# Ledger of designs, part 84: VHH binders against EKC/KEOPS complex subunit cgi121 (cgi121)

Target 1, 174 residues: EKC/KEOPS complex subunit cgi121 (cgi121), of Schizosaccharomyces pombe (q9p7j3)
Amino acid sequence: MILPLFPETQVHVFVYENVSNCAAIHEQLISQNPIYDYAFLDAATILYKKQVYSAIIRALEDRRDEQMKTKTIHSEVILSLSPKTEISSAFRQFSMTKKSKNIVVVKIDSKLTEEEEFERLDKLVEGNRVEFSDEELQKLIDFKVLKKNYKLDPSTLENPLASILSSIALRGYS
Short names: E, the ipSAE of ESMFold2; O, the ipSAE of OpenDDE; V2, 0.75 times the mean of E and O plus 0.25 times the DockQ between their complexes.

## First folded at step 13 (VHH)

Design pf13 (from pf1 with A33S; framework vhh_7n9e_1; at its last look DockQ between E and O 0.87; V2 from the best seeds 0.78)
Fold by ESMFold2-Fast, scan of step 13:
Structure pf13 (fold): chain B 174 residues (1-174), chain A 123 residues (1-123)
Amino acid sequence: as target 1 above (174 residues)
Amino acid sequence: DVQLVESGGGLVQAGGSLRLSCAASGFTFSAYSMYWGRQAPGKGREWVSGITWRGRSTLYASSVKGRFTISRDNAKNTLYLQMNNLKPEDTALYYCAAGLFPFSTDESDYDYWGQGTQVTVSS
Protein backbone atom coordinates (compact mmCIF):
# COMPACT_ATOMS: atom_id res chain seq x y z
CA MET B 1 0.00 0.00 0.00
CA ILE B 2 1.17 3.55 -0.83
CA LEU B 3 0.49 6.07 1.95
CA PRO B 4 -0.13 9.51 0.36
CA LEU B 5 1.56 11.36 3.28
CA PHE B 6 4.62 9.01 3.19
CA PRO B 7 4.99 7.91 -0.45
CA GLU B 8 8.69 7.01 -0.06
CA THR B 9 8.06 4.68 2.91
CA GLN B 10 7.92 0.94 2.16
CA VAL B 11 5.09 -0.69 4.13
CA HIS B 12 4.26 -4.42 4.07
CA VAL B 13 1.70 -6.23 6.22
CA PHE B 14 1.48 -10.03 6.44
CA VAL B 15 -1.02 -12.33 8.17
CA TYR B 16 -0.32 -15.89 9.34
CA GLU B 17 -2.82 -18.30 10.87
CA ASN B 18 -2.21 -21.55 12.78
CA VAL B 19 1.35 -20.56 13.73
CA SER B 20 3.08 -23.39 15.60
CA ASN B 21 6.35 -21.65 16.57
CA CYS B 22 5.14 -18.55 18.43
CA ALA B 23 7.21 -19.50 21.50
CA ALA B 24 10.39 -19.62 19.38
CA ILE B 25 9.58 -16.29 17.70
CA HIS B 26 8.84 -14.73 21.10
CA GLU B 27 12.27 -15.80 22.40
CA GLN B 28 13.93 -14.16 19.37
CA LEU B 29 12.00 -10.93 20.02
CA ILE B 30 13.01 -10.92 23.72
CA SER B 31 16.67 -11.38 22.73
CA GLN B 32 16.29 -8.52 20.20
CA ASN B 33 17.57 -10.57 17.26
CA PRO B 34 17.81 -8.04 14.36
CA ILE B 35 16.53 -10.68 11.89
CA TYR B 36 13.15 -10.31 13.66
CA ASP B 37 12.94 -6.51 13.22
CA TYR B 38 9.20 -6.41 12.52
CA ALA B 39 6.13 -5.53 14.53
CA PHE B 40 4.76 -8.96 15.55
CA LEU B 41 1.12 -8.48 16.59
CA ASP B 42 -1.35 -10.97 18.01
CA ALA B 43 -4.10 -11.28 15.36
CA ALA B 44 -6.57 -11.63 18.27
CA THR B 45 -6.22 -7.82 18.67
CA ILE B 46 -6.63 -6.69 15.01
CA LEU B 47 -10.09 -6.40 13.44
CA TYR B 48 -9.57 -4.15 10.36
CA LYS B 49 -6.87 -3.16 7.88
CA LYS B 50 -7.65 0.48 8.73
CA GLN B 51 -6.75 -0.21 12.38
CA VAL B 52 -3.21 -1.26 11.37
CA TYR B 53 -2.74 1.56 8.84
CA SER B 54 -4.01 4.16 11.35
CA ALA B 55 -1.33 3.05 13.82
CA ILE B 56 1.30 3.11 11.04
CA ILE B 57 0.41 6.68 10.01
CA ARG B 58 0.50 7.81 13.68
CA ALA B 59 3.92 6.16 14.13
CA LEU B 60 5.30 7.67 10.89
CA GLU B 61 4.17 11.19 11.95
CA ASP B 62 5.93 10.72 15.29
CA ARG B 63 9.11 9.49 13.58
CA ARG B 64 9.10 12.37 11.06
CA ASP B 65 8.62 14.92 13.86
CA GLU B 66 11.31 13.28 16.08
CA GLN B 67 8.69 12.50 18.74
CA MET B 68 8.90 8.69 18.89
CA LYS B 69 8.59 7.32 22.42
CA THR B 70 10.11 3.91 21.62
CA LYS B 71 13.43 2.78 20.10
CA THR B 72 12.23 1.52 16.69
CA ILE B 73 9.54 2.35 14.17
CA HIS B 74 8.13 -1.16 14.67
CA SER B 75 7.76 -0.72 18.44
CA GLU B 76 6.20 2.72 17.72
CA VAL B 77 3.54 0.99 15.56
CA ILE B 78 2.72 -1.31 18.49
CA LEU B 79 2.48 1.69 20.85
CA SER B 80 0.29 3.54 18.33
CA LEU B 81 -2.35 0.79 18.36
CA SER B 82 -2.97 1.49 22.08
CA PRO B 83 -5.47 4.08 23.36
CA LYS B 84 -2.95 4.89 26.16
CA THR B 85 0.56 6.35 26.18
CA GLU B 86 2.10 3.70 28.49
CA ILE B 87 4.59 1.64 26.44
CA SER B 88 4.57 -1.53 28.59
CA SER B 89 0.76 -1.63 28.52
CA ALA B 90 0.70 -1.35 24.72
CA PHE B 91 3.12 -4.27 24.33
CA ARG B 92 1.10 -6.45 26.73
CA GLN B 93 -2.11 -5.61 24.83
CA PHE B 94 -1.02 -6.02 21.19
CA SER B 95 2.28 -7.96 20.86
CA MET B 96 2.30 -11.63 20.06
CA THR B 97 2.98 -14.02 22.98
CA LYS B 98 4.20 -17.62 23.35
CA LYS B 99 0.51 -18.63 23.35
CA SER B 100 -0.48 -16.74 20.17
CA LYS B 101 -1.89 -18.83 17.31
CA ASN B 102 -2.38 -16.18 14.61
CA ILE B 103 -0.19 -13.15 13.96
CA VAL B 104 -0.04 -9.92 11.97
CA VAL B 105 3.45 -8.84 10.93
CA VAL B 106 4.29 -5.25 9.91
CA LYS B 107 7.48 -4.25 8.11
CA ILE B 108 8.41 -0.60 7.56
CA ASP B 109 11.49 0.60 5.60
CA SER B 110 12.12 -2.79 3.99
CA LYS B 111 15.24 -3.09 1.80
CA LEU B 112 13.44 -6.03 0.13
CA THR B 113 10.50 -6.27 -2.25
CA GLU B 114 7.17 -7.58 -0.91
CA GLU B 115 7.89 -10.92 -2.64
CA GLU B 116 11.33 -11.17 -0.99
CA GLU B 117 9.83 -10.32 2.44
CA PHE B 118 7.28 -13.12 1.93
CA GLU B 119 10.12 -15.59 1.28
CA ARG B 120 12.04 -14.36 4.33
CA LEU B 121 9.07 -14.42 6.72
CA ASP B 122 7.88 -17.82 5.49
CA LYS B 123 11.18 -19.21 6.81
CA LEU B 124 10.72 -17.53 10.23
CA VAL B 125 7.01 -18.25 10.72
CA GLU B 126 5.65 -21.81 10.79
CA GLY B 127 2.07 -21.14 9.78
CA ASN B 128 -0.31 -20.57 6.89
CA ARG B 129 -0.10 -17.21 5.14
CA VAL B 130 -3.48 -15.59 4.42
CA GLU B 131 -4.49 -12.35 2.68
CA PHE B 132 -4.29 -9.10 4.64
CA SER B 133 -8.00 -8.34 4.32
CA ASP B 134 -10.85 -7.43 6.65
CA GLU B 135 -12.47 -10.78 5.83
CA GLU B 136 -9.45 -12.80 6.97
CA LEU B 137 -8.83 -10.62 10.04
CA GLN B 138 -12.44 -11.08 11.18
CA LYS B 139 -11.82 -14.86 11.31
CA LEU B 140 -8.88 -14.38 13.71
CA ILE B 141 -10.09 -11.63 16.06
CA ASP B 142 -10.93 -12.30 19.72
CA PHE B 143 -13.77 -9.91 20.58
CA LYS B 144 -13.14 -10.26 24.34
CA VAL B 145 -9.55 -9.09 23.81
CA LEU B 146 -10.66 -6.27 21.47
CA LYS B 147 -13.30 -5.08 23.97
CA LYS B 148 -10.75 -5.03 26.80
CA ASN B 149 -8.00 -3.25 24.81
CA TYR B 150 -10.26 -0.45 23.52
CA LYS B 151 -12.70 -0.36 26.46
CA LEU B 152 -15.70 -1.09 24.25
CA ASP B 153 -19.16 -1.30 25.76
CA PRO B 154 -22.20 -2.99 24.14
CA SER B 155 -23.20 0.23 22.31
CA THR B 156 -19.76 0.82 20.74
CA LEU B 157 -19.36 -2.88 19.88
CA GLU B 158 -22.02 -2.32 17.16
CA ASN B 159 -19.52 -0.01 15.35
CA PRO B 160 -16.06 -1.05 16.63
CA LEU B 161 -14.14 0.49 13.70
CA ALA B 162 -15.16 4.04 14.62
CA SER B 163 -14.27 3.49 18.30
CA ILE B 164 -10.92 1.89 17.46
CA LEU B 165 -9.83 4.59 15.00
CA SER B 166 -10.97 7.35 17.40
CA SER B 167 -8.91 5.76 20.20
CA ILE B 168 -5.79 5.69 18.01
CA ALA B 169 -6.38 9.31 16.91
CA LEU B 170 -7.02 10.67 20.41
CA ARG B 171 -4.19 8.89 22.29
CA GLY B 172 -2.40 11.55 24.34
CA TYR B 173 -4.97 14.25 23.52
CA SER B 174 -8.30 14.82 25.23
CA ASP A 1 -26.81 15.14 13.98
CA VAL A 2 -23.63 15.60 11.97
CA GLN A 3 -23.11 18.87 10.08
CA LEU A 4 -20.31 20.38 8.02
CA VAL A 5 -21.11 23.97 6.96
CA GLU A 6 -18.82 25.86 4.57
CA SER A 7 -18.61 29.66 4.35
CA GLY A 8 -16.36 32.37 2.89
CA GLY A 9 -17.01 31.82 -0.80
CA GLY A 10 -17.86 34.59 -3.21
CA LEU A 11 -16.77 36.52 -6.26
CA VAL A 12 -13.13 37.64 -6.46
CA GLN A 13 -10.84 38.96 -9.19
CA ALA A 14 -7.90 36.93 -10.53
CA GLY A 15 -4.88 37.35 -8.28
CA GLY A 16 -7.11 37.89 -5.25
CA SER A 17 -7.51 35.89 -2.03
CA LEU A 18 -10.35 34.20 -0.10
CA ARG A 19 -10.44 32.28 3.16
CA LEU A 20 -12.95 29.45 3.42
CA SER A 21 -14.20 28.04 6.73
CA CYS A 22 -15.90 24.73 7.50
CA ALA A 23 -17.76 24.57 10.82
CA ALA A 24 -18.19 21.03 12.14
CA SER A 25 -20.71 19.76 14.69
CA GLY A 26 -22.20 16.49 15.88
CA PHE A 27 -18.98 14.42 15.96
CA THR A 28 -15.57 14.41 17.68
CA PHE A 29 -13.80 16.74 15.24
CA SER A 30 -10.28 16.05 16.59
CA ALA A 31 -10.59 12.30 15.80
CA TYR A 32 -11.11 13.04 12.06
CA SER A 33 -8.84 14.01 9.22
CA MET A 34 -10.34 16.86 7.24
CA TYR A 35 -10.36 17.59 3.53
CA TRP A 36 -11.25 20.18 0.91
CA GLY A 37 -12.54 19.19 -2.51
CA ARG A 38 -14.03 21.14 -5.38
CA GLN A 39 -16.27 20.68 -8.41
CA ALA A 40 -16.27 23.01 -11.40
CA PRO A 41 -19.37 23.25 -13.62
CA GLY A 42 -19.58 20.24 -15.95
CA LYS A 43 -16.60 18.48 -14.35
CA GLY A 44 -16.06 15.73 -11.80
CA ARG A 45 -14.92 16.25 -8.22
CA GLU A 46 -11.27 17.19 -7.67
CA TRP A 47 -9.45 16.58 -4.38
CA VAL A 48 -7.78 19.81 -3.21
CA SER A 49 -6.15 19.32 0.20
CA GLY A 50 -6.13 17.30 3.41
CA ILE A 51 -4.97 17.65 7.01
CA THR A 52 -4.50 15.07 9.77
CA TRP A 53 -5.94 15.06 13.32
CA ARG A 54 -3.85 17.89 14.84
CA GLY A 55 -2.54 19.59 11.71
CA ARG A 56 0.87 17.86 11.82
CA SER A 57 0.55 16.60 8.24
CA THR A 58 -0.92 18.31 5.18
CA LEU A 59 -1.07 17.43 1.50
CA TYR A 60 -2.08 19.45 -1.57
CA ALA A 61 -3.10 18.72 -5.13
CA SER A 62 -0.42 19.86 -7.59
CA SER A 63 -2.84 22.46 -9.07
CA VAL A 64 -2.95 24.42 -5.76
CA LYS A 65 0.48 23.79 -4.17
CA GLY A 66 2.11 27.01 -3.03
CA ARG A 67 -1.12 29.03 -3.37
CA PHE A 68 -3.50 27.35 -0.88
CA THR A 69 -2.95 26.61 2.83
CA ILE A 70 -5.12 24.21 4.82
CA SER A 71 -5.35 24.58 8.60
CA ARG A 72 -7.62 23.58 11.50
CA ASP A 73 -8.60 24.76 14.98
CA ASN A 74 -9.74 21.79 17.02
CA ALA A 75 -10.86 23.99 19.94
CA LYS A 76 -13.32 25.70 17.55
CA ASN A 77 -14.21 22.60 15.50
CA THR A 78 -13.31 24.55 12.38
CA LEU A 79 -11.34 23.77 9.19
CA TYR A 80 -9.88 26.55 6.99
CA LEU A 81 -8.58 26.97 3.46
CA GLN A 82 -6.56 30.11 2.73
CA MET A 83 -6.61 30.65 -1.04
CA ASN A 84 -4.06 33.08 -2.51
CA ASN A 85 -3.28 34.11 -6.08
CA LEU A 86 -6.64 32.81 -7.31
CA LYS A 87 -7.05 31.97 -11.01
CA PRO A 88 -10.21 31.70 -13.16
CA GLU A 89 -9.67 27.90 -13.27
CA ASP A 90 -10.15 27.81 -9.46
CA THR A 91 -13.84 28.64 -10.03
CA ALA A 92 -15.80 25.81 -8.40
CA LEU A 93 -18.06 24.71 -5.57
CA TYR A 94 -15.72 24.06 -2.62
CA TYR A 95 -16.81 21.46 -0.07
CA CYS A 96 -15.24 20.06 3.07
CA ALA A 97 -15.24 16.42 4.14
CA ALA A 98 -14.32 14.40 7.23
CA GLY A 99 -12.71 10.95 7.38
CA LEU A 100 -12.02 8.87 10.47
CA PHE A 101 -9.19 7.01 8.68
CA PRO A 102 -6.15 9.24 9.32
CA PHE A 103 -5.34 10.09 5.70
CA SER A 104 -6.76 9.14 2.32
CA THR A 105 -7.17 10.93 -1.00
CA ASP A 106 -9.84 8.34 -1.89
CA GLU A 107 -13.21 9.95 -1.17
CA SER A 108 -14.79 6.52 -0.58
CA ASP A 109 -12.90 6.55 2.76
CA TYR A 110 -14.70 9.74 3.89
CA ASP A 111 -17.57 9.68 6.36
CA TYR A 112 -19.16 13.15 6.09
CA TRP A 113 -19.48 15.92 3.50
CA GLY A 114 -20.62 19.53 3.46
CA GLN A 115 -22.89 21.02 0.82
CA GLY A 116 -20.22 23.46 -0.43
CA THR A 117 -19.63 27.17 -0.92
CA GLN A 118 -19.33 28.74 -4.38
CA VAL A 119 -16.07 30.43 -5.42
CA THR A 120 -16.07 32.43 -8.64
CA VAL A 121 -12.85 33.98 -9.95
CA SER A 122 -13.25 36.61 -12.69
CA SER A 123 -10.58 37.30 -15.25
Scores: ipSAE 0.815, ipTM 0.905, lowest interface PAE 0.8, mean pLDDT 92
Fold by ESMFold2, look of step 14:
Structure pf13 (fold): chain B 174 residues (1-174), chain A 123 residues (1-123)
Amino acid sequence: as target 1 above (174 residues)
Amino acid sequence: DVQLVESGGGLVQAGGSLRLSCAASGFTFSAYSMYWGRQAPGKGREWVSGITWRGRSTLYASSVKGRFTISRDNAKNTLYLQMNNLKPEDTALYYCAAGLFPFSTDESDYDYWGQGTQVTVSS
């Protein structure tokens, strides 16, 4: 995918369900293995494509302007999903854990086509790829987690898109 | 109570300049990316320019790049379009729009639209 504001930056997003090796992936992320240089998100926290794209756009804008708070663009995407500025909270709330079952995987600055990136990622993730779509994300979301992460009240939980996107936009700027 | 109110349009000779303003109320301006569009007589809407909610990124349609400058003042809830070196083909109703998606050139992502201000460029 090509973002209009960042035309030289190639981005791919993948969704996997029924992932059996999150513990192994987590170990590789801790060891900073460069083959695993992706943002691995827990799909239980992601309801919309727009949620992910908004975090990506914010992270890219912060990188361009030398405003990143984390060490990599992929960790900055994780932070950018959060309504709070605290890095550790963002990782606890949105990152894949050893116990995650479904994941959303983001690659920024890819030098590969989507198919080529998928072939590489598919060797790392033991699970079933599904389409990155609101339809598939809705099947994987945990609404209790979503409500907690974005402090949604009952009326906004019915149609939470605006509240979530506002939280991403306003973090640190209110 | 959402309002987007454009002003600053008018009649100008080719080669001239105008500055448009869009005053916003009824929503949290700083959470929205803002856009200018235009509609020439007998035509559909044309995307002109956009600016992210923090004002750090801008984008322009090829037809106006280098001549138009979008800006915003979040303290005043106001969006601007500086239009230089105007051409007769720039004649249109200019309207502002707001979208909560941080940035999109797809007008289906936008939430609010103004009524527009007329810009007429004489040959």
Scores: ipSAE 0.602, ipTM 0.814, lowest interface PAE 1.6, mean pLDDT 91
Fold by OpenDDE, look of step 14:
Structure pf13 (fold): chain B 174 residues (1-174), chain A 123 residues (1-123)
Amino acid sequence: as target 1 above (174 residues)
Amino acid sequence: DVQLVESGGGLVQAGGSLRLSCAASGFTFSAYSMYWGRQAPGKGREWVSGITWRGRSTLYASSVKGRFTISRDNAKNTLYLQMNNLKPEDTALYYCAAGLFPFSTDESDYDYWGQGTQVTVSS
């Protein structure tokens, strides 16, 4: 898809459940294998599509303005999900781990169609692709992790989307 | 209590300029993307412009691009719209709106709306 604010940048988002090779993918990321040039997120930490797109937009703004805190746009997306400014914290909070079972994969600056990108990614991920929707994300979320990541309390849990988006927006504000 | 209060509207001749302001209160202004819309007599609501929460990105409707400039001051909880080279077809009630999602032209994504300020451009 193309975001209105960034018409020259094509973005694709995919969701996989029951992924068996997250550990292997993680090793490739550590080794900085260029074939794995994606943002791999733990689906247990993602509740809304708007959450992911908010992070993407923030990361793209930072890149455009030459103010990224991380080295790559994909790592910046991960950072942008977090209410914390610490990169290491953001990765611990939202990045796919060796123990992850369900993942959200983001591709920025894709030169391929969604289907072509899927075919490429499908060679890397051993799992089942599901629809990128709030409904599917809701099935994969770990609310304990979500509450922890965004410091949600009973009052904010009534509208977690508002709290999540606010947290993303206000990162870095005192 | 959430409030968005527009000001700066008025009567101006074609080719003239106006600067609209939208004063926000009752919510965390810097967490919201802000928008201007307008409604001309006998017409529906029209999206005019949007700005992200940090003010780093802006977008304009094709009808106002190059003439209008949206900006914001988060320290003052205020949204602005500089309107230059105004045309009679710009005559409308201008309203501001707020939404948590970084950017959307769909009003269903907005959370708060102002009452509007009247802008009239004479020939």
Scores: ipSAE 0.904, ipTM 0.944, lowest interface PAE 0.5, mean pLDDT 96
ESMFold2 (binder alone), look of step 14: mean pLDDT 90; pTM 0.911

Design pf2 (from pf1 with S30R; framework vhh_7n9e_1; at its last look DockQ between E and O 0.80; V2 from the best seeds 0.81)
Fold by ESMFold2-Fast, scan of step 13:
Structure pf2 (fold): chain B 174 residues (1-174), chain A 123 residues (1-123)
Amino acid sequence: as target 1 above (174 residues)
Amino acid sequence: DVQLVESGGGLVQAGGSLRLSCAASGFTFRAYAMYWGRQAPGKGREWVSGITWRGRSTLYASSVKGRFTISRDNAKNTLYLQMNNLKPEDTALYYCAAGLFPFSTDESDYDYWGQGTQVTVSS
């Protein structure tokens, strides 16, 4: 995908359901294996494509302006999903865990095509790829997790898009 | 009660300058990307420029790049467009728009629109 503000930055987003090897992937992330340089998100936390792209745009602005708070663009995407500025909190809220079953995977600055990234990632992830679409994401979301992460009330939970995007925009400025 | 109110339009000679303002109310301005578009008589809408939440990123249509500057003041809930070296073909109704998704040049992604301010550039 090409973003109008960052036309030279390639962005790929993949969604996997029924992943059986999250514990193995988690160990590789903890060991900082460069092969796993992706943002691995728990799909239980992601409801909209616009949620992911909003975090990506904020992370790319911070990288361009030399204001990243984390060591990689992929960890900055994870931080940027959180309404809070604390890095450890953001990772606990949004990152894939050993117990995750469905994941969203973001790749920034890919030197590969989307299909080549899929083939590479398919060797790392033991699950079924589905379309990155609001429809597919809504099948994988956990509304209790979403409500807790974004502090949603019952009224907001019926149409949470505005609250989610506002939280991403206002992180550190509220 | 959301409102976007444009001002600063008028008649100006080719080569002249104008500064447009868009006053926003009824929503959290600083959470929205802001945009300028225009509509010439008998034509469809043309996207002109956009700016992200903090003003850190801007984008311009090729037709205005180098001549127009978009900016925002989040403390005043106001969007600006500085228009320099105006041409007769810049004659149009200029409107502002707000979108919660941080950047899109597709106007279908926008949430709110102003009614516009007329800019007329004489030859």
Scores: ipSAE 0.808, ipTM 0.902, lowest interface PAE 0.9, mean pLDDT 92
Fold by ESMFold2, look of step 14:
Structure pf2 (fold): chain B 174 residues (1-174), chain A 123 residues (1-123)
Amino acid sequence: as target 1 above (174 residues)
Amino acid sequence: DVQLVESGGGLVQAGGSLRLSCAASGFTFRAYAMYWGRQAPGKGREWVSGITWRGRSTLYASSVKGRFTISRDNAKNTLYLQMNNLKPEDTALYYCAAGLFPFSTDESDYDYWGQGTQVTVSS
């Protein structure tokens, strides 16, 4: 994926369903194993490709401007999904957990083609890869979790996409 | 109701300058990336410039880079385009657009468009 504002930054996004080893992956992330240097998101929290790319673009802009709040670009993507300012809240709500079943995985600053990055990631994740698309994401989302995370009003006639993207846009406005 | 209203167009001699404004209402301006496009008579639409929702990043078409400056004032809900060293080929209807996405050069990602303001550059 080529981002017009960051043309030298290669980004890949993968989606896995029916992942059996989230507990093992989670342990490696806590241990800061550099082989696992990705953003691992719970797919139950992700409805749109634009949701993920909005967080990526915010994180990259903040890194360029030396405004990052977390230690890595991948953890900054996780923070950037959140409408809340608290770092621990963002990880609690959007990160893959030991009990996650489906995940979205983001790699930023890749030096590899998508296929090459997939080959490396596939050795780490025990699950079934599906396309990163709004169609596939809609099959994996938990709408109750989504509405809670973005405080979506059930009686609102608002476009859910617009509400979600506005929440992401307005958290870190400066 | 959403409105984007451009102003500041007119007739100017080659080498001159104009400043365009785009006044926004009916939506949360600071959540939107903003863009300028143009359409010359008998030609297709041309992407001109864009600015991210926070105003921290800008991008320009190669045909205007170095001559045009995009900016925004989120307190006044207004987008600007400073156009310097104007050329006859800059003659076009200039319109602003807004997209609820941090930045895109793909117009299918845009949500709102203004009707435009005419800029005519003569020698």
Scores: ipSAE 0.714, ipTM 0.868, lowest interface PAE 1.2, mean pLDDT 91
Fold by OpenDDE, look of step 14:
Structure pf2 (fold): chain B 174 residues (1-174), chain A 123 residues (1-123)
Amino acid sequence: as target 1 above (174 residues)
Amino acid sequence: DVQLVESGGGLVQAGGSLRLSCAASGFTFRAYAMYWGRQAPGKGREWVSGITWRGRSTLYASSVKGRFTISRDNAKNTLYLQMNNLKPEDTALYYCAAGLFPFSTDESDYDYWGQGTQVTVSS
């Protein structure tokens, strides 16, 4: 996928359910294995496609402007999901953990087609790929976690998209 | 009460310039991407330009690129459109819009619209 604001940057997003090797993937991330150069998100924290793309766009802007707070564009995507400025908090909130079962995987600056990237990623992730859609994400979400991450209340839970996008946009303004 | 109020339109000769403003109120302006669109007589709505919530990124329709400049002042809750080298084909009702998604040329992603300000460019 090509974003209009960043025509030179190819982005791919994948969703996996029933992943059996998140612990193994997590260890590779800790070891900074370059083969695992993705943003691995806990699907329990992601409700909308627009949530993910909002974070991606923010991260790409920050990179372009040389204002990233994290070391890599993928870590910046994770940070950009969070309403908090603390990197550690953002990772605790949104990053895949050893206990994760469902994940959203983001690839920035891909040199491959979506299908080629999937084939590459499928060698790393032991799970079932599902469609990257609001419908599928809704099946994987943990609303307790969502409410906590974005401080949602009963009124905003009726339509949490606005609150989520606002939180992403307003990070650093508080 | 959400409001987007455009101003700065008027009659101008070809080659002239105008600066449009869009004053926003009733919502958190800095959380929204902002857009300009226009509608010429007898034609449909046309996307003109967009700017992300932080004002770091902008995009323009090919028809106005190089002539128009979109900007925003989040402290003033105001969106601007500097229009230079205006052409008769730029004649339209210019409206501003707001959306929470960082950037989209699809109006279905917009949440609020202004009523518009008329821009008329004579030959």
Scores: ipSAE 0.912, ipTM 0.948, lowest interface PAE 0.4, mean pLDDT 96
ESMFold2 (binder alone), look of step 14: mean pLDDT 86; pTM 0.866

Design pf4 (from pf1 with S30N; framework vhh_7n9e_1; at its last look DockQ between E and O 0.95; V2 from the best seeds 0.88)
Fold by ESMFold2, look of step 14:
Structure pf4 (fold): chain B 174 residues (1-174), chain A 123 residues (1-123)
Amino acid sequence: as target 1 above (174 residues)
Amino acid sequence: DVQLVESGGGLVQAGGSLRLSCAASGFTFNAYAMYWGRQAPGKGREWVSGITWRGRSTLYASSVKGRFTISRDNAKNTLYLQMNNLKPEDTALYYCAAGLFPFSTDESDYDYWGQGTQVTVSS
């Protein structure tokens, strides 16, 4: 996918369910293995495609303007999902953990087609790829986690899109 | 109550300039991407320009690039369009819009629209 504001930046997003090797992936991320240079998100925290794309757009603006707070564009996407400015909180709340079961995986600056990137990623992730769609994301979300991460009221939990997108937009500016 | 109120339209000679304003109220302005569109009589709506949350990224339709400049002042909840070197083909009702998704050229993604301000460019 190429976003209109960033025409030279190719982005791919993949969703996996029933992932059996999150602990192994987590070890590779801790060791900073460059083969694993993706953003690995816990799908329990992601309800909308627009949620992910909003974080991506924010991270890309910050990179272009030399305002990133983290060391890589992928870690910046994880931070950008958060309503809070503290990096450790963002990773704790949104990043894949050893205990995660379903994940959303983001690749920015891909030099590969979506299917070529998938072939590469599929060697790393032991799970079932599903479509990156609001329909599939809804099956994987944990609404209790979503409520906590974005401080949603019972009424906003029924239709949380506006609250989530506002939180991503306003981190550090409200 | 959400309002987007455009102003600054009028009659101008070809080659002239106008500055449009869009005053926003009833929502958190700096959480929204903002846009200008236009509609000439008897024609469909045309996307003109867009600007992200804090004004750091902008995009223009090819028909206006180099002549129009979009900007925003988040302290005043106001969106602007500076229109230079105007041509008769720029004659249209100009309206602003707001979308919570940080940027889209697809107007179906927008949440709020203004009523518009008329710009008429005479030969």
Scores: ipSAE 0.794, ipTM 0.898, lowest interface PAE 0.9, mean pLDDT 93
Fold by OpenDDE, look of step 14:
Structure pf4 (fold): chain B 174 residues (1-174), chain A 123 residues (1-123)
Amino acid sequence: as target 1 above (174 residues)
Amino acid sequence: DVQLVESGGGLVQAGGSLRLSCAASGFTFNAYAMYWGRQAPGKGREWVSGITWRGRSTLYASSVKGRFTISRDNAKNTLYLQMNNLKPEDTALYYCAAGLFPFSTDESDYDYWGQGTQVTVSS
């Protein structure tokens, strides 16, 4: 996918359910294996496509303006999901863990087509790919975690999208 | 209550300039991407320009690129559109809109709309 604001940057997002090797993937990320140059998110924390893309756009703006807080664009995406400015908090909130079962995988600056990228990623992730859609994300979300991450209350739960996007937008400004 | 109030429209000759303003109230302005659109008589709504919530990124329709400049002042809760080298085909009702998604040319992603200000460019 190409974002209108960043026509020179190709972005791909994939969703996997019932992933059996998250622990192994996590170890590769810790060791900074370049083959695993993705943002691996816990699907339990993602409710909307727009949530992911909002974080991506924010990260890309920060990179362009040389204002990233993290070392990589993918880590910046993870940070950009969070209403908090602390990097460690953002990773605890949104990154895949060894115990994750469902994940959202983001690739920035891909040189491959979506299908080619999928084939590459499919060799790394042992799970079932599902459509990147609000419908599928809704099946994987943990509302307890979502409420905690974005401090949602009964009134904001009526429209979680608005609260989530506002939180992403206002990070560092509140 | 949410309000978007456009101003600055009027009658100008071709080649002239106008600066539109959109005053926002009733919502967290800096959490929203802002947009200008326009509607000419007998035509559908046309997206003109957009700016992200922090004002770091802008985008323009091909028809206005190089002539129009979108900007925002979050401290004043105001959106602007500087229109230079205006053409008769720019004649339209110009409206501002707000959306929470960082950027979209799809008006279905917008949450709030202004009533618009008329811009008329004579040949």
Scores: ipSAE 0.909, ipTM 0.946, lowest interface PAE 0.5, mean pLDDT 96
Fold by ESMFold2-Fast, scan of step 13:
Structure pf4 (fold): chain B 174 residues (1-174), chain A 123 residues (1-123)
Amino acid sequence: as target 1 above (174 residues)
Amino acid sequence: DVQLVESGGGLVQAGGSLRLSCAASGFTFNAYAMYWGRQAPGKGREWVSGITWRGRSTLYASSVKGRFTISRDNAKNTLYLQMNNLKPEDTALYYCAAGLFPFSTDESDYDYWGQGTQVTVSS
């Protein structure tokens, strides 16, 4: 996808269901293996494409302005999904875990083509790749996790998009 | 009740300047990307400019780039458009809009709209 505000920045988002090797991937992330330099998100926390892109735009603004709070653009995307400024809280809320079954993977500034990134990720992730679409994300979401992460009540759960995007926008300002 | 109310339009000579304001109420202004669009007589809507949550990023249509400046004051819930070196082809109804998704030039992504303020640039 090309973002109008960042037309020179390449952004790729991949969705995998029924992933069997999350524990192995998690181990590589903890060891900071550079071949795993992606944002690995638990799909249980992602309901909309706009949720992911809002976090990406926030992270790209922070990188451009030299205001990143984390070490990489990918960890900044994870932080940017959270309504809170606490880094550890954001990672606990949104990052994939050893027990994750479905994941969303974000790559920014790839030196590889999109096809090459697909080939590389398909070797790292043992699961079924599905389309990055609201329809597919809605099959993978855990609404109890979503409610907790964004502090949704029954009234806001009827239209969670507005609450989610507002939370991302207001992190650190309210 | 959500409201976006534009002001500052009027008649100005070519080469002149105007500053438009858009006063927002009824929603959390600083959670929204804000936009200016325009509609000339007998023509469709044209996207003019946009600005993200805190004004850190802006984008302009090529027709106005270098002449117009978009800005916002979140403490006052107000969006601005400073228009310099106005041309007769800038004559249009100027309206503001709010979109929760940052950032789109596709007006179908916008959530709220103002009614507009008329800008007329004479030769």
Scores: ipSAE 0.816, ipTM 0.903, lowest interface PAE 0.8, mean pLDDT 92
ESMFold2 (binder alone), look of step 14: mean pLDDT 86; pTM 0.861

